# VH-VL binders against Type II restriction enzyme TaqI (taqIR): the designs that were tried, part 4

Target 1, 262 residues: Type II restriction enzyme TaqI (taqIR), of Thermus aquaticus (p14386)
Amino acid sequence: ASTQAQKALETFERFLASLDLESYQQKYRPIKTVEQDLPRELNPLPDLYEHYWKALEDNPSFLGFEEFFDHWWEKRLRPLDEFIRKYFWGCSYAFVRLGLEARLYRTAVSIWTQFHFCYRWNASCELPLEAAPELDAQGIDALIHTSGSSTGIQIKKETYRSEAKSENRFLRKQRGTALIEIPYTLQTPEELEEKAKRARVNGETYRLWAKVAHHLDRLENGFVIFRESYVKSIELFLQKNAPTLSGLIRWDRVAQEALTAP

## First folded at step 1 (VH-VL)

Design e4 (framework fv_remtolumab_arm2)
Fold by ESMFold2-Fast, scan of step 1:
Structure e4 (fold): chain C 262 residues (1-262), chain A 120 residues (1-120), chain B 107 residues (1-107)
Amino acid sequence: as target 1 above (262 residues)
Amino acid sequence: EVQLVQSGAEVKKPGSSVKVSCKASGGTFSSYAIGWVRQAPGQGLEWMGGIIPIFGTADYAQKFQGRVTITADESTTTAYMELSGLTSDDTAVYYCARDFWSGYYPFDYWGQGTTVTVSS
Amino acid sequence: EIVLTQSPDFQSVTPKEKVTITCRASQSIGSSLHWYQQKPDQPPKLLIKYASQSFSGVPSRFSGSGSGTDFTLTINGLEAEDAGTYYCHQSSSLPLTFGPGTKVDIK
C-alpha cells in the first residue's frame, strides 16, 4: 500500500463518479446492431490502459468517454476504413459509427470495473499486482505475486452460463499455476434475493450472487466498485492457500470461501 | 444509371502538376469509394490510390506517396487526383473507377479516362 | 506487394474455340481475385469478381475458378466481340495490383 496508490484510487473514483451513466444507458442500450468481432488493429485495450491505468506523477487526468472514443477513432482511421469496407458495405457512416461507439462504451465500462479492482488492490494490499494489456493475450486480467509463485486474476461479471470444459490459455500454458475468478454484479443484494425466491432454476446461484453483491459498493451515480474489505479478503485467501492453489478457482468457490466479511 | 465523367485531356511540362476530376452520378458518392488507375501507352494497369468521400480517407500506392493527392468534394459529387513532379514516365491514360468502400471490392464501373501527356 | 503473373502473354484463337487464361499470385489471396476485359481505347470492364462470380450483364461463356494462388478465366466459345486484353486484379491487400495482361486476338 502507498500514498501514491491511495491518491490514484481516489482520482479514479472521482472520474467514475463523474460519468453520466443514465444518459449513456439511454443512448446506447437500444444499439445492438454491430456484433462483428473487432480485429486486433481495432482492439481498444492498449488505449484504455494508456488513458485509464497509467498514472501521471503529479495529477492524473482521465478522459471522458466521448473524448476517449474520438481519440481512438482518429488513431484508427485506416483499420476502421478496412473493417467497415469488409463488413458493413452499404451501411450509413452514422449507423456504423454509433454502433462502434456503443460497443466501445460497453467495453470501457467493463475495463473500468477491472481497473478499479487493481487500483483498490494497490491502495489496500501488500502483495504485488501487475496489470497490462499483454496479459489479455494470456487469458487473464491481472497477475498477483505470492511467496514463490504467481496467481492469475480474471474479473468475472455475473453469469448463469454452464461451466466451460475448455481450459483457460493461462492455465494451459503455465501448468501448476492458479487462476482465480473475481466476481462482481451490477444488481443489488435485494434484487438478487428476490430473484432467488422466485426462481424455478438457478435459485442457489442467485443467492450466491446476492452474497457477492453484499461485498461490493456503489458510487453516487450507481457505478459498482470493490470495497477495501473485498480485496483484503482475497489477499488473505491467497496468502493462506498459496502453497496448494492450482488450476481454476471459480467465482462460486471465491464467494463461498474467500468473501467472508463485508 | 451509374456514370463517372472525367475531365478532358491535358498536356503538361516536366516538373508541373496535373489535377484530373471525376464527377459521379447515380448515388455513387454517398455509398461508394473512388479509385484511380493509370495506364501508360501499350502498358498494363497500375493502381495509384483511392478515397471514400464520406470519410475523407485516402489510400495511396507507395510508388506515388508524396506525389499524389486524392480528394473529394461532396457538394459537387466530384473526386480529384492531383499528381505533382510530372516526368515523361507519367504520360498515361488516368481512370477513375467505382469501388464499393475502397480497395476491397472490385472496380465495377469506370470513367472514360483522361489522357495526360508530359512533354517538353 | 503482391505480384500477379498471367499466362499466356498472347493468344490468337479461331472463333468458337475455348480460351483459358491463368493468373498466379505471389502469395495466397483467398478468393479476392477479379477479371477485367479491355478493348482498344476503352476503359476496362469487370467480368468476374471474387474468382468465380459473374458480374451482371456478362455473357455466360465467361467463367472463373481458383483460390489461393492459382486462378483461371475461361471463355467457352470465343466470339469476335471478345477480342481484347484480359487483366486479373487482387483486392486482398494494399497496394492493389493487376496482372500484366493477356491479349486475345481472332485468327
Scores: ipSAE 0.006, ipTM 0.389, lowest interface PAE 10.7, mean pLDDT 84

Design e5 (framework fv_remtolumab_arm2)
Fold by ESMFold2-Fast, scan of step 1:
Structure e5 (fold): chain C 262 residues (1-262), chain A 120 residues (1-120), chain B 107 residues (1-107)
Amino acid sequence: as target 1 above (262 residues)
Amino acid sequence: EVQLVQSGAEVKKPGSSVKVSCKASGGTFSSYAIGWVRQAPGQGLEWMGGIIPIFGTADYAQKFQGRVTITADESTTTAYMELSGLTSDDTAVYYCARDLYGSESYFDYWGQGTTVTVSS
Amino acid sequence: EIVLTQSPDFQSVTPKEKVTITCRASQSIGSSLHWYQQKPDQPPKLLIKYASQSFSGVPSRFSGSGSGTDFTLTINGLEAEDAGTYYCHQSSSLPLTFGPGTKVDIK
C-alpha cells in the first residue's frame, strides 16, 4: 500500500526481468544436481534473504545469480570443504561446483517467486505480511496478520501428488491457526488446457492448474509473477473467512474458492 | 605449464620460527592442493601437511601439529608454511608441491626447495 | 599411519642393466602408490602414478606394477642420467607417507 512498497516491487521485478532464464535453463536443466541434503551451515536461505529481501529495506544491492553463487561459495569455504570431502571425494572440482551451482539456481528461482508474492502483497494489500528466514523452521514462507489472528502461508508450485502432509510444524504449535497454500505454475493456461484434453489421469487437476495460471502474469523474459488481482483475492478470502479458518487450506480449495474471476 | 617458486634460504636460531612461501603460476590455485614436504640432509622425504587454497583448510601430519601452520593467499596465488619452536632437527630443505585434489592425488610439480638452517 | 618400506637401500649398476625396486605398504592402499626420482640438489620428479601409469614425458624404460601392499618400479636398460634416489609415496590416506628411498648409482 505504500509508495515505498510499490518502488520495492518495481525494483525487484526489474531484477527478475533482467535474468537470462533461457541461458540458465540450457546450462542447468541437463545437470544431475547434488542430491545430498545440505547441512545447516550450507543453507543458502539466509544469503537469499540478505541479497534479495533485506537489501531493499536497508540499501538496495541486487546480485546476478552467478555473483550470488560466488559470494555464497566464498562465505562457506570450510563447510563446503567438509561436505565435498565427505560425499564427493573422487569427483572433479568442476563437476561438484557445477552441481551445487545448479542446485542453488533451482532454490533461488523458487525463493524469488516467494519474494515476488511478498513484494506484490506489500504493494497491493492492507493486511500486514511478515517474511523472515526463521519462519522456514516452522514450515511457512510468510505470515499474514489478520484482526486478532495470524495465518501462515506456503507458496506451492504445481503438483499432481494426491497425498497431503498434515503434520506441519506451524499448525501443531498453535491451536486455531490456519495455513494457506498459495499456488503457482510455470505452464501457460493454453498448455494446461491442452494437457487436460489429452489426459487419461489428472484431467480435472490440469483444469484447476489452468485456472491458477489465468491469475498469474509473466515478465518479458517469461518469469512468472503474481498479479495484483491474485493477492487481492487472497486478502478478501482471508478477511471474509479468518474468524472461522483453521488447519491446512490446500491449494485446490484456494484455487476454487479464493481465486475468483476478475 | 605449472610452476611453483619458493622463497630464499633462511638461517634461524633455536626457538625461533620460519615462514616459507610458495608462489604458484599456471592455474594451480583454482582447483588444486599444495603439499609441504621436507628433507633433512642425507635423509628421505617427510610430509608435513597440505592446504586446499580455495577452501583455506589445512591438514597436518601429527608430528608437526601445534608447531606448523599452513595458509594460502589467493590474491597473490601464494601458499605459506610456518614452523615454530625450531631446533637443529628442523634443518632441512622444505618443498612445496602441487596435489591434483579430488579424483587424483599425487605430487606432479614441485618447487625448487627452500633451505632452512637452524644453528646457534 | 601407513608405513612404506623399500628394497634395496642401495644399488650400483652398469649402464644398460635392469634395475628393480620394491615398495611394501603396512596395509592395503589399492593402486594409490606413486614413484619419484630425485637427483642431488634437485626437487623430486614424478615418474609413475597410481602404481603403473607413466607421467607425461617419462622415458618408456621406466615402468611400475603392483597393487594392495606390494609394488615394483622397473628401469629396463639403465642410462647414465638415471642415477639418483627413488622414492615411493602413498596417497590412500592421511598422513601422506614416503618410503625411505633407494639410491641407484652407475658404475
Scores: ipSAE 0.006, ipTM 0.410, lowest interface PAE 10.3, mean pLDDT 85

Design e6 (framework fv_remtolumab_arm2)
Fold by ESMFold2-Fast, scan of step 1:
Formats: structure tokens, sequence, C-alpha cells
Structure e6 (fold): chain C 262 residues (1-262), chain A 121 residues (1-121), chain B 107 residues (1-107)
């Protein structure tokens, strides 16, 4: 669509393609993630939005992950000190720093995938999309506006849960509004089809994730991204159905009814 | 295994500043706090402040606030204590010490050899 | 600030005697009280941490007890090598403070 949105998408994809995913996976894979929720003061979402989403007047290369982590750490020394005192009493500070680095990396990967959906949407679709860190507090990743309606968007990584454990905050507070789960998977269609053949349980679910995987692409380094056809299929689904949609539209319904092109 | 090595003795004029260094092993420096404690001749121990090198966060005793600056350089695994506006009352042995940092503050398990600072005209 | 007081200020004892040093805090510090030994022209050495936990390599004749405001360091069977000044230290709140010291000499 707009020249600016297309340039933003291209710049972001170059950044994603530059990530040394293999090295990061080797470095952080053995590191157990900090289980305790980060307090509000340590929430990295505002920093992730600032560095990887917010429009810049002259858009340079995005920060690498290590540089991003160092800037986040330096900005938050006081609340980090309090958090470490409370939850990591008696631990090596080098180990704690590495543990937080691994946690922020996993968060960043998830958020970069969400941002790619939004960048692709803005470059390819006509319906307006809002994305801001404040929406996370409401339980959504983005808000898409149709004529006379607004639909919450939640980017949904591969899951095998049969039912939602609790109702989403957005739906509780915004009765009569729809929330659409946008599915993605890091597995290839071939991997998922093989799992489906071997499955005693969830075979149909594996096949449905394989269908989702067929609508995704990968960058040179293996980073999973959304195809133009994927977001356009979602846009068409929303244009056709949004006035009648309410409540949670789960990922499996989206995969079955909205995703129509590879 | 644990070693803290401090800079050599200093003789300073009143009104000047002194900067004492404390070089720690990499493991000590990255995993522990570094505290600074001084001892005037024939007197007891007085805590000045401390730093957690990984965080860069420094704490200071109120008595020294505005005169003392404690810093750390991760690339050389060295902590520093700089004291300005020296008077004869600052003549002391200055120690760095490795601290367990927890929610209750510092306890000191290993100490440097000490740096004698004499303020004299 | 939390003030620590020690008693006695000086004690001269014969080898093998029992030495008891007390440290009192101006307010409750739980168990955040630590004991150090300093010999002439040497830095302090940690003996006991958190009121009663012996530091690695410290002889078993040294023990600590107490909580709240009243703490005790005991040397059961003083040896000649134990001559020195003993300091208590609180880590309960900033600023960190030390007691004035107790000098133990061998007669």
Amino acid sequence: as target 1 above (262 residues)
Amino acid sequence: EVQLVQSGAEVKKPGSSVKVSCKASGGTFSSYAIGWVRQAPGQGLEWMGGIIPIFGTADYAQKFQGRVTITADESTTTAYMELSGLTSDDTAVYYCARGYYDESGYLFDYWGQGTTVTVSS
Amino acid sequence: EIVLTQSPDFQSVTPKEKVTITCRASQSIGSSLHWYQQKPDQPPKLLIKYASQSFSGVPSRFSGSGSGTDFTLTINGLEAEDAGTYYCHQSSSLPLTFGPGTKVDIK
C-alpha cells in the first residue's frame, strides 16, 4: 500500500534476516527462563515498540538483540536491582543477567513475529490497524477497524489446548466485540504432516497446523514470516464477516475458514 | 582462588582527590558486589559504599555522599573509589571487599590488602 | 543509622580459656549480623555470617549466636593465633555499620 509502509516492512525483514538464530538458540536453549512475571517497571514491551515498531523520521537499521538488551538493562538499573534482590537472593549476578537476557530474547522473538504481521498488514491491506504497547494490557496485540466495527487481534503461536482456560480480558471488558486469533507455527508443513501420521491423539490438529504452515514463509535464516496472501485472506474474511462476529474466533476456525491461499 | 588486588599507597595534599583501584578475578567481579571500607589509624571499620558491577548500581554512606564516587569497569574487572576534598581526617587504610549482595545489603567474605592514604602538607 | 555496641572493649586471656564477646544493635536486625577478625596490619577476615553460620575454613572453636538486638561471639578454647580485634557488622539496612571492636590479647 503506502511507500512508507512498504519500506518499513522491507527494512524490518532485512533486520530479521540478519539475526543469527542458530547462535542465539545454542546460547539460550540450555538457560531456564525466569518463571516469575516481570514487574510493570521491567516490562520490555515499551522498549520493543520504541526500537522495532514506532516510526522514525529517518529509519536506520534496527538494533541487534544484544544492543537492545544492553540499552534495556542500562535504562532500568533501579527496578532491576529491586527485582534481583527479591527473586534471586543468593544467586550469581552474571547468571541472573544471562537468565534475564534469555527471557528477553524469547519475548523479543515472539514480539518480532507479531510486528511482522503488523508491518505486512500495513504494507498490503487497506483496513486500518492500530498497534501499541497499551493494548497488551487489554489482552490483544492489535486492533483492526472495519466499517462500523473494530476487531481485536491476537497472534497465536502453535498450541494443542482443546479449550481456552479463561476468557480474554478484551472480551470481558468489550462485550459484543470480536477477538480473532491469528495462527502461526515455527514447524514446517512436512514436520507437522509427519507428526499427524504418527499421532494417536491430535492428528487432525497437526494437519490443521500444517495448513497454517503452508500460508507462512521463511527468511534466509529460517525466521518465520507472514505471506502477503495470508494477511489479504484475513482482511477479506473480516470485510465479509466482521459485522456478525462476536466473541473469540479461535485459531482453528480462522485456519479452516479464513486461510484460503498458500 | 579469590583475590582482590588494590593500588599502592598514596600521599595527598589537603583539598585534593584520591582514586583507589581494586582489581578482582573475572568470576568475582561479574558475580558479586564490591564494597569499600576504611580504617583510620587505631580506629575501627567504617563503610563508605559499594557497587554491583553487573548493575552499575552504587550505594553510599550518607557521611560520604557528595565526596565519594564508586565505579566499576567490567572490561578490566576493576572497581574504583574516588574521594574528593581530602582533609587530615581522611588519613586511613582503604579496603575493598567482595560482598554477597542480597535484600539485606552486603556481608564481606574476602578483602583486598588495603591502600594507605595519607593526607599531609 | 543502626548503632552497634560491643563489650568488652579489651580482654586479655590465657590460652585455652573461653572468650565471649557481645554485640548489641540499637534496633532489631533479625539475624543480619556478621563477625570479623582483624590481626595487626592485615585486612579483616570473615568468621561468622548471619549470626550463627561459620564461614569456610574457620576453626570450630568459633561460634555465634543471637537474634534481634543481642548477639554473641564465643571462642571456646582460645589459641595464641586468635589474638586480634573482633568486629560485628550489620547488613540489615543502609548504611552498613560496624561495632567499635573488641581487642583480644593473649597473656
Scores: ipSAE 0.006, ipTM 0.407, lowest interface PAE 9.9, mean pLDDT 84

Design e7 (framework fv_remtolumab_arm2)
Fold by ESMFold2-Fast, scan of step 1:
Structure e7 (fold): chain C 262 residues (1-262), chain A 122 residues (1-122), chain B 107 residues (1-107)
Amino acid sequence: as target 1 above (262 residues)
Amino acid sequence: EVQLVQSGAEVKKPGSSVKVSCKASGGTFSSYAIGWVRQAPGQGLEWMGGIIPIFGTADYAQKFQGRVTITADESTTTAYMELSGLTSDDTAVYYCARSPLYDFWSGYSDYWGQGTTVTVSS
Amino acid sequence: EIVLTQSPDFQSVTPKEKVTITCRASQSIGSSLHWYQQKPDQPPKLLIKYASQSFSGVPSRFSGSGSGTDFTLTINGLEAEDAGTYYCHQSSSLPLTFGPGTKVDIK
């Protein structure tokens, strides 16, 4: 852990705490997501990484969402015009812009949660972490390096579906590596425990998500963040079990085996 | 109150160029497309092209491609149409017109400028 | 490009008569057809948008109908101030195009 990494985390958390989440929810919640896949030129991930991942800077600063969206829009005018003309000819400009703004906001929230894990990791843990937009193309959010191996990580939002998942792209390409799902939930432990009590079929799943929720904190505005104890638990799990880990380590196994205390 | 105010009449020699301005007021400039339409004496309306200021991209009728340039300056809420290689066939009244970006990018024109008379004579 | 044709080219009518102007597109344009009125020495004014929607402040005697390739503008009870040239305009595809106009005079 370094003092620089601690300052970066603190600055990022002040940024997250400054977000007017209630106003964003009021504005974007009723807006349907633009479902059309974005072409490479409109991929917001490189811009989000450039603006919000600043682990190597001495005095990082972070743009508010509306300012970030305006800058992204202005940098992408030609490909936006082509995309909108092709897929949204019958829609108003205001409708399409608001729809893309809502989509970018939802992506940004997910990325901010992912970056908080990475900032917290760098401030609290000793194992090196690598995060970059190129890794998202491999289907992972970051790499954590252990002696003799590396482990992919994917930040995993709450889910209740029992699905046969196709093998992750990263795992197909990287023989001898593991991919670990890092679970988080926006619900409180109390909400999840009540759902577990009322559940007819998914009670155990709700209780596992409640356990995950016990390892998370919230900022004053409600933004969910990772505790120091959470990332240290993951680090200990990796130090203890690597390089014997291989394949997908699902969120429920992580909740049961890596997150060992409330 | 919405108004489009155009620059004054021009008299030009063949082979020269003309640049007509259209200043918008009373509405949000970035939420509209600005089109240019001309009308030769005693003739009908002819669409030349238009610009969507927020994208900075202009579209032109093929007849004018290479001779016309349409631009917009959001800081002064002014659109411009520059036509080069003028001939007597370019003698006309030139109108700017505003199109709300609702339903379609290049929809109906709800408000029009007063027109700018351009006369090309030797 | 989409070609619009109008009929009639010219019509002279007595006050209070019904005027019907037709506009035909060379290919289907859905409902992306708009009507403008131009009085002598004035810029055009929007009357009807998207085939049948009246623009604000336009007298109720003006109405529009049609879809696809065939469109009609109707003036039910022509008044003296309605003398002018009427143009149809399509916004279905670029380049945007106008009809040649229909001139309406009062007898």
Scores: ipSAE 0.006, ipTM 0.449, lowest interface PAE 10.8, mean pLDDT 85

Design e8 (framework fv_remtolumab_arm2)
Fold by ESMFold2-Fast, scan of step 1:
Structure e8 (fold): chain C 262 residues (1-262), chain A 124 residues (1-124), chain B 107 residues (1-107)
Amino acid sequence: as target 1 above (262 residues)
Amino acid sequence: EVQLVQSGAEVKKPGSSVKVSCKASGGTFSSYAIGWVRQAPGQGLEWMGGIIPIFGTADYAQKFQGRVTITADESTTTAYMELSGLTSDDTAVYYCARDTYYYDSEGYEAFDIWGQGTTVTVSS
Amino acid sequence: EIVLTQSPDFQSVTPKEKVTITCRASQSIGSSLHWYQQKPDQPPKLLIKYASQSFSGVPSRFSGSGSGTDFTLTINGLEAEDAGTYYCHQSSSLPLTFGPGTKVDIK
């Protein structure tokens, strides 16, 4: 039954709606980002999955961001000490901690958006979805399973880049499989349509992102979420095209071919 | 912490098959690869193959290809190694071991946790 | 397949002496070489990974070095509990392979 999945989605959405996004933006926006790559021992993904994906019992509860960060910091003291000594020797500990806090907040927001797609999928769709922190290092956020086939899912925030990129790790290792980019934007359709009207170069790209925005909702605090109709459109696209899908299915093709209903 | 517990000793006839289990307790099963390594009496270590449970993909040493099948069941956190066409040359202790392969690894790495071993004796 | 050779085959040493074990690969394996200790009727234990990285809980007297085709495991001040067989293992390419082992005994 989908009852447990529906309850999980509703509980997660209540958590997202409770976030004081404006206060977090004020706190972290002026903080310098720690851009040094984190070693495996400091990867926050397993912790984010533990606290925001695995808590799917009958009465789940989710940590607020600051409580999550404090728990992650306390659990990682030894590898944090090694990391800071290696890359930030001579910097104040408080300064580095604030920089990592700001970085983890931005990571958490992205991961919460990915989790919302997965919770919505499980509540609304029939095809099984698998999500695990191990998949991120392979370049995907989730796997959707059909009979005898699997499709990689990558949640894709708004982009205007047209440059070729290196082949995704998942596609390199799993030849003959498909990877589908699931687009989302933090801008409203109205904002994107105005930008399209004023644009000299990217007018059609802005209009395509406006189409994506029309398939998204927002919680009371402004957190962007996926509509039921969005994930059902993706499921239908996968069901109809599964035997022929291979390689990267880019966000613009998804927006044009898969997102067909509001 | 994490332990790998293997099934008990087996005595098999030539031409038969054996299936050894390796159950992981505590910690993460799917995040790591599981390898199978055997050791004949008084001899060294020989890699048979391994599996990455999250992908369901297995790799085998050429010597055992066609005779060995390695599988994993994430719901019971158990890996299996089945070896068919047994001969006296297959008499050995069979170990499962956790590979430090993690989701950010490019391939197999080192074996950090080992099962206790399963003795398989092939005799007529 | 990549073949690993170890030397010496056997070494009997006095306590507190330095033990040096070498492992040679038939082709370059970068730093993808790992060292294990095995005692009779026990599974192997990981000592050193990626040529020189000590595994957690391993005494500081154990150290590894080398790259490419030539690798060394050093025990600086052998203790009684160090008696056992030492194996090198490469993870550079499939199939994964082990060296034939070096038996270290105490006088």
Scores: ipSAE 0.000, ipTM 0.408, lowest interface PAE 18.6, mean pLDDT 84

Design e9 (framework fv_remtolumab_arm2)
Fold by ESMFold2-Fast, scan of step 1:
Structure e9 (fold): chain C 262 residues (1-262), chain A 118 residues (1-118), chain B 107 residues (1-107)
Amino acid sequence: as target 1 above (262 residues)
Amino acid sequence: EVQLVQSGAEVKKPGSSVKVSCKASGGTFSDYAIGWVRQAPGQGLEWMGGIIPILGYADYAQKFQGRVTITADESTTTAYMELSGLTSDDTAVYYCARGDWLYYFDYWGQGTTVTVSS
Amino acid sequence: EIVLTQSPDFQSVTPKEKVTITCRASQSIGTYLHWYQQKPDQPPKLLIKYASQSISGVPSRFSGSGSGTDFTLTINGLEAEDAGTYYCHQYYSWPLTFGPGTKVDIK
């Protein structure tokens, strides 16, 4: 909680509110995801951190998405050429570039939501938070430090998948620590409640996502953000329970036990 | 349908520079790579460099680094190759060629003969 | 820089015979090898892309094969119009490089 952190949050929210989400949705909606895995040299995460996280510490300016994509493309010409030649030969340059642009846009939106959680946390909470691109390699988005321990944070978009994948890297390497999933949804509470009423299956899951949605706000352009009360609820949950927390704390437990504010 | 039309033959003195143009017609200009390849009399093809206009990226073969400049003007759909410090070893036919994202050269200009003599 | 070598340097062939031209790369280039034909006083023309992929408008008697370091261009039933110089070209890495060429004459 500092004046500087509050100013950083306000600047970032102004950037998010400036995005022409309707135009981006129209442009990228019909474009299928480029599904081939990007090599390490094309990982956009370090660039996203430099422009939308660390940049604010030294220079409070944010690139628009198209400017960011052009910068990333120009910086990565040789590994892009190798990637495109290997996986998309016979495709037009315009087709492949638009496909990668759509992919990076979807990645950027997800990362901006993660960054909003972190900016909101720093502006509202007292427990220290660390965010850095290196944490992604450990399978987490951020670390929150409590007295004598640290909790991994993973920002979790709405899901109805119940099958557990293999154990998260952070938990596998850091035995005795906890990883908490921080849920968010792009749907309104009203949309989710209506889905719950009509659901043949998963009605209770829709109602839990509706509860999550009640703890989120939207900017004027529709971009979903975290409320101050949301992060304070998480902080209280961690302060009360951190010494007893271990392993994966799934989004549904967080929704039921941590998000208790009115 | 796609054509690359190059400027006419040039006769230059040693030490001077030459600027060859390559005008593209048909298809999209900016989204393609334009390469420059020369051929000395009776010799093979030699890569000089290329440009991807939409990215503003140009790269050059080491042999020509520092004396060749490749540029493109999207508004006139024209690429240029300027070679300075000319010697008799630069006497050659200079070709421009369009590459689909530098994959291969599917269309070639007719060539520009540059003769360097005293 | 990747160096391409071609063999033979020259061959004189009777019409309707099979012509084989080899291109060897100084390091592995996958299938990022293209073939061009050049007739006297004309620009090169693309014949084969990505080692083995056909080009629209190029006669089916032209075919390519190979990967890694060894590549072959085959003309199965040479025609009189096929006289010219044949070049291999790699786009595996910059700078782009061409082979020295193989000249094919008709007997």
Scores: ipSAE 0.013, ipTM 0.429, lowest interface PAE 8.4, mean pLDDT 84

Design i1 (framework fv_inotuzumab)
Fold by ESMFold2-Fast, scan of step 1:
Structure i1 (fold): chain C 262 residues (1-262), chain A 118 residues (1-118), chain B 112 residues (1-112)
Amino acid sequence: as target 1 above (262 residues)
Amino acid sequence: EVQLVQSGAEVKKPGASVKVSCKASGYTFTSYYIHWVRQAPGQGLEWIGGINPSGGSTTYRRKFQGRVTMTADTSTSTVYMELSSLRSEDTAVYYCARDEGYYLFDYWGQGTLVTVSS
Amino acid sequence: DVQVTQSPSSLSASVGDRVTITCRSSQSLVYSSGNTYLSWYLHKPGKAPQLLIYKVSNRDSGVPDRFSGSGSGTDFTLTISSLQPEDFATYYCMQGTHWPYTFGQGTKVEIK
């Protein structure tokens, strides 16, 4: 990995550690959130990449969330007016703005977690990784380039539900390629093991998420991050298996076969 | 592939109620409005109303207010439209359609024929 | 409610003909954003309606180049430059700018 990639990771981790997660939790908890999915014009992903994916900058700096949200809002006044009129007719702009702020905060947290995987990968691994907002349109979060091929990456938050029956966009358009789910959870191994012991159903799933949790770490404010050993385990799995991998490699297979001893 | 699959044809007597289902697949169910549009024999398309599956909020055309109820079941990705106090004029093919957020209907269900006869 | 009127109600045409259908709204369809939410649909008996054109002039994915939309404010046009056998259908315009959504009465394109 490069010295620049290591410095970018360290700087990003300092940014994440500086977030007042407890204050955000208190601020947004009582607010009814805007659960309606955002139309293409309001997609915050390009802005999130612009302000938080800075792997190639010599001395990156990151906006605080409130400043980020203000910039996003000011750039999108017209499509915001359309969205608010369509779905929140008669509601005050202040009320809807706070709801959208809560929505974008939750999106930002998810995207920051995805970016942490990419920063950690660049700092720790040898296989090249590509991350760009254009990849979202393809149904993936990142591409990892192996000898002679590319593997799609989807960062996957803890889930207990069945997946949709339709095939992922990336796999439909690029037959014979692989898409690997990279699991993470906000729960501790101890919390998940306790749930596994008490579960009448899904006990095995809770234990598998506990295994995932063992490969994660936390910053001083509680923000969950990927360990160096986690991404190195994924890299080794891809190096050994990439020529034979095709289709969706689900999170449970990754947890069982790719995540090894720390 | 995005698909909206509707329940089968119904025959009802005047004064009865009918409940038509629309099962969505191939996309994030809660990301899109689902609207209902009908076509009576020999007539044009008529918008009835729409539902936001995320919050369950509904908007109905005034002439149907009090007779139509739209609901969504996120566990099965299914939207329902119930029309009560049926009259012969309610005989129509009923379509569900997805609103992508550009005030348009990009994908439609195959239609459900509801016949109201005395 | 915003009224949407199509002209003509029906027309007869031959394969290869240029077909023009007009849609007029009772008030401006320009939204506060500057966008105009006027769409066109193709409908055949026994089939679901199909989106052809959205936001006046944008062709939906997979829709042939022979279909084009134009217009502004209250006056809109759908043009089929060279009618094909599969184009014999009823066409509807729809406005989404104002609640409730309203459709034109339809234009039936019939074989001559």
Scores: ipSAE 0.000, ipTM 0.367, lowest interface PAE 20.5, mean pLDDT 85

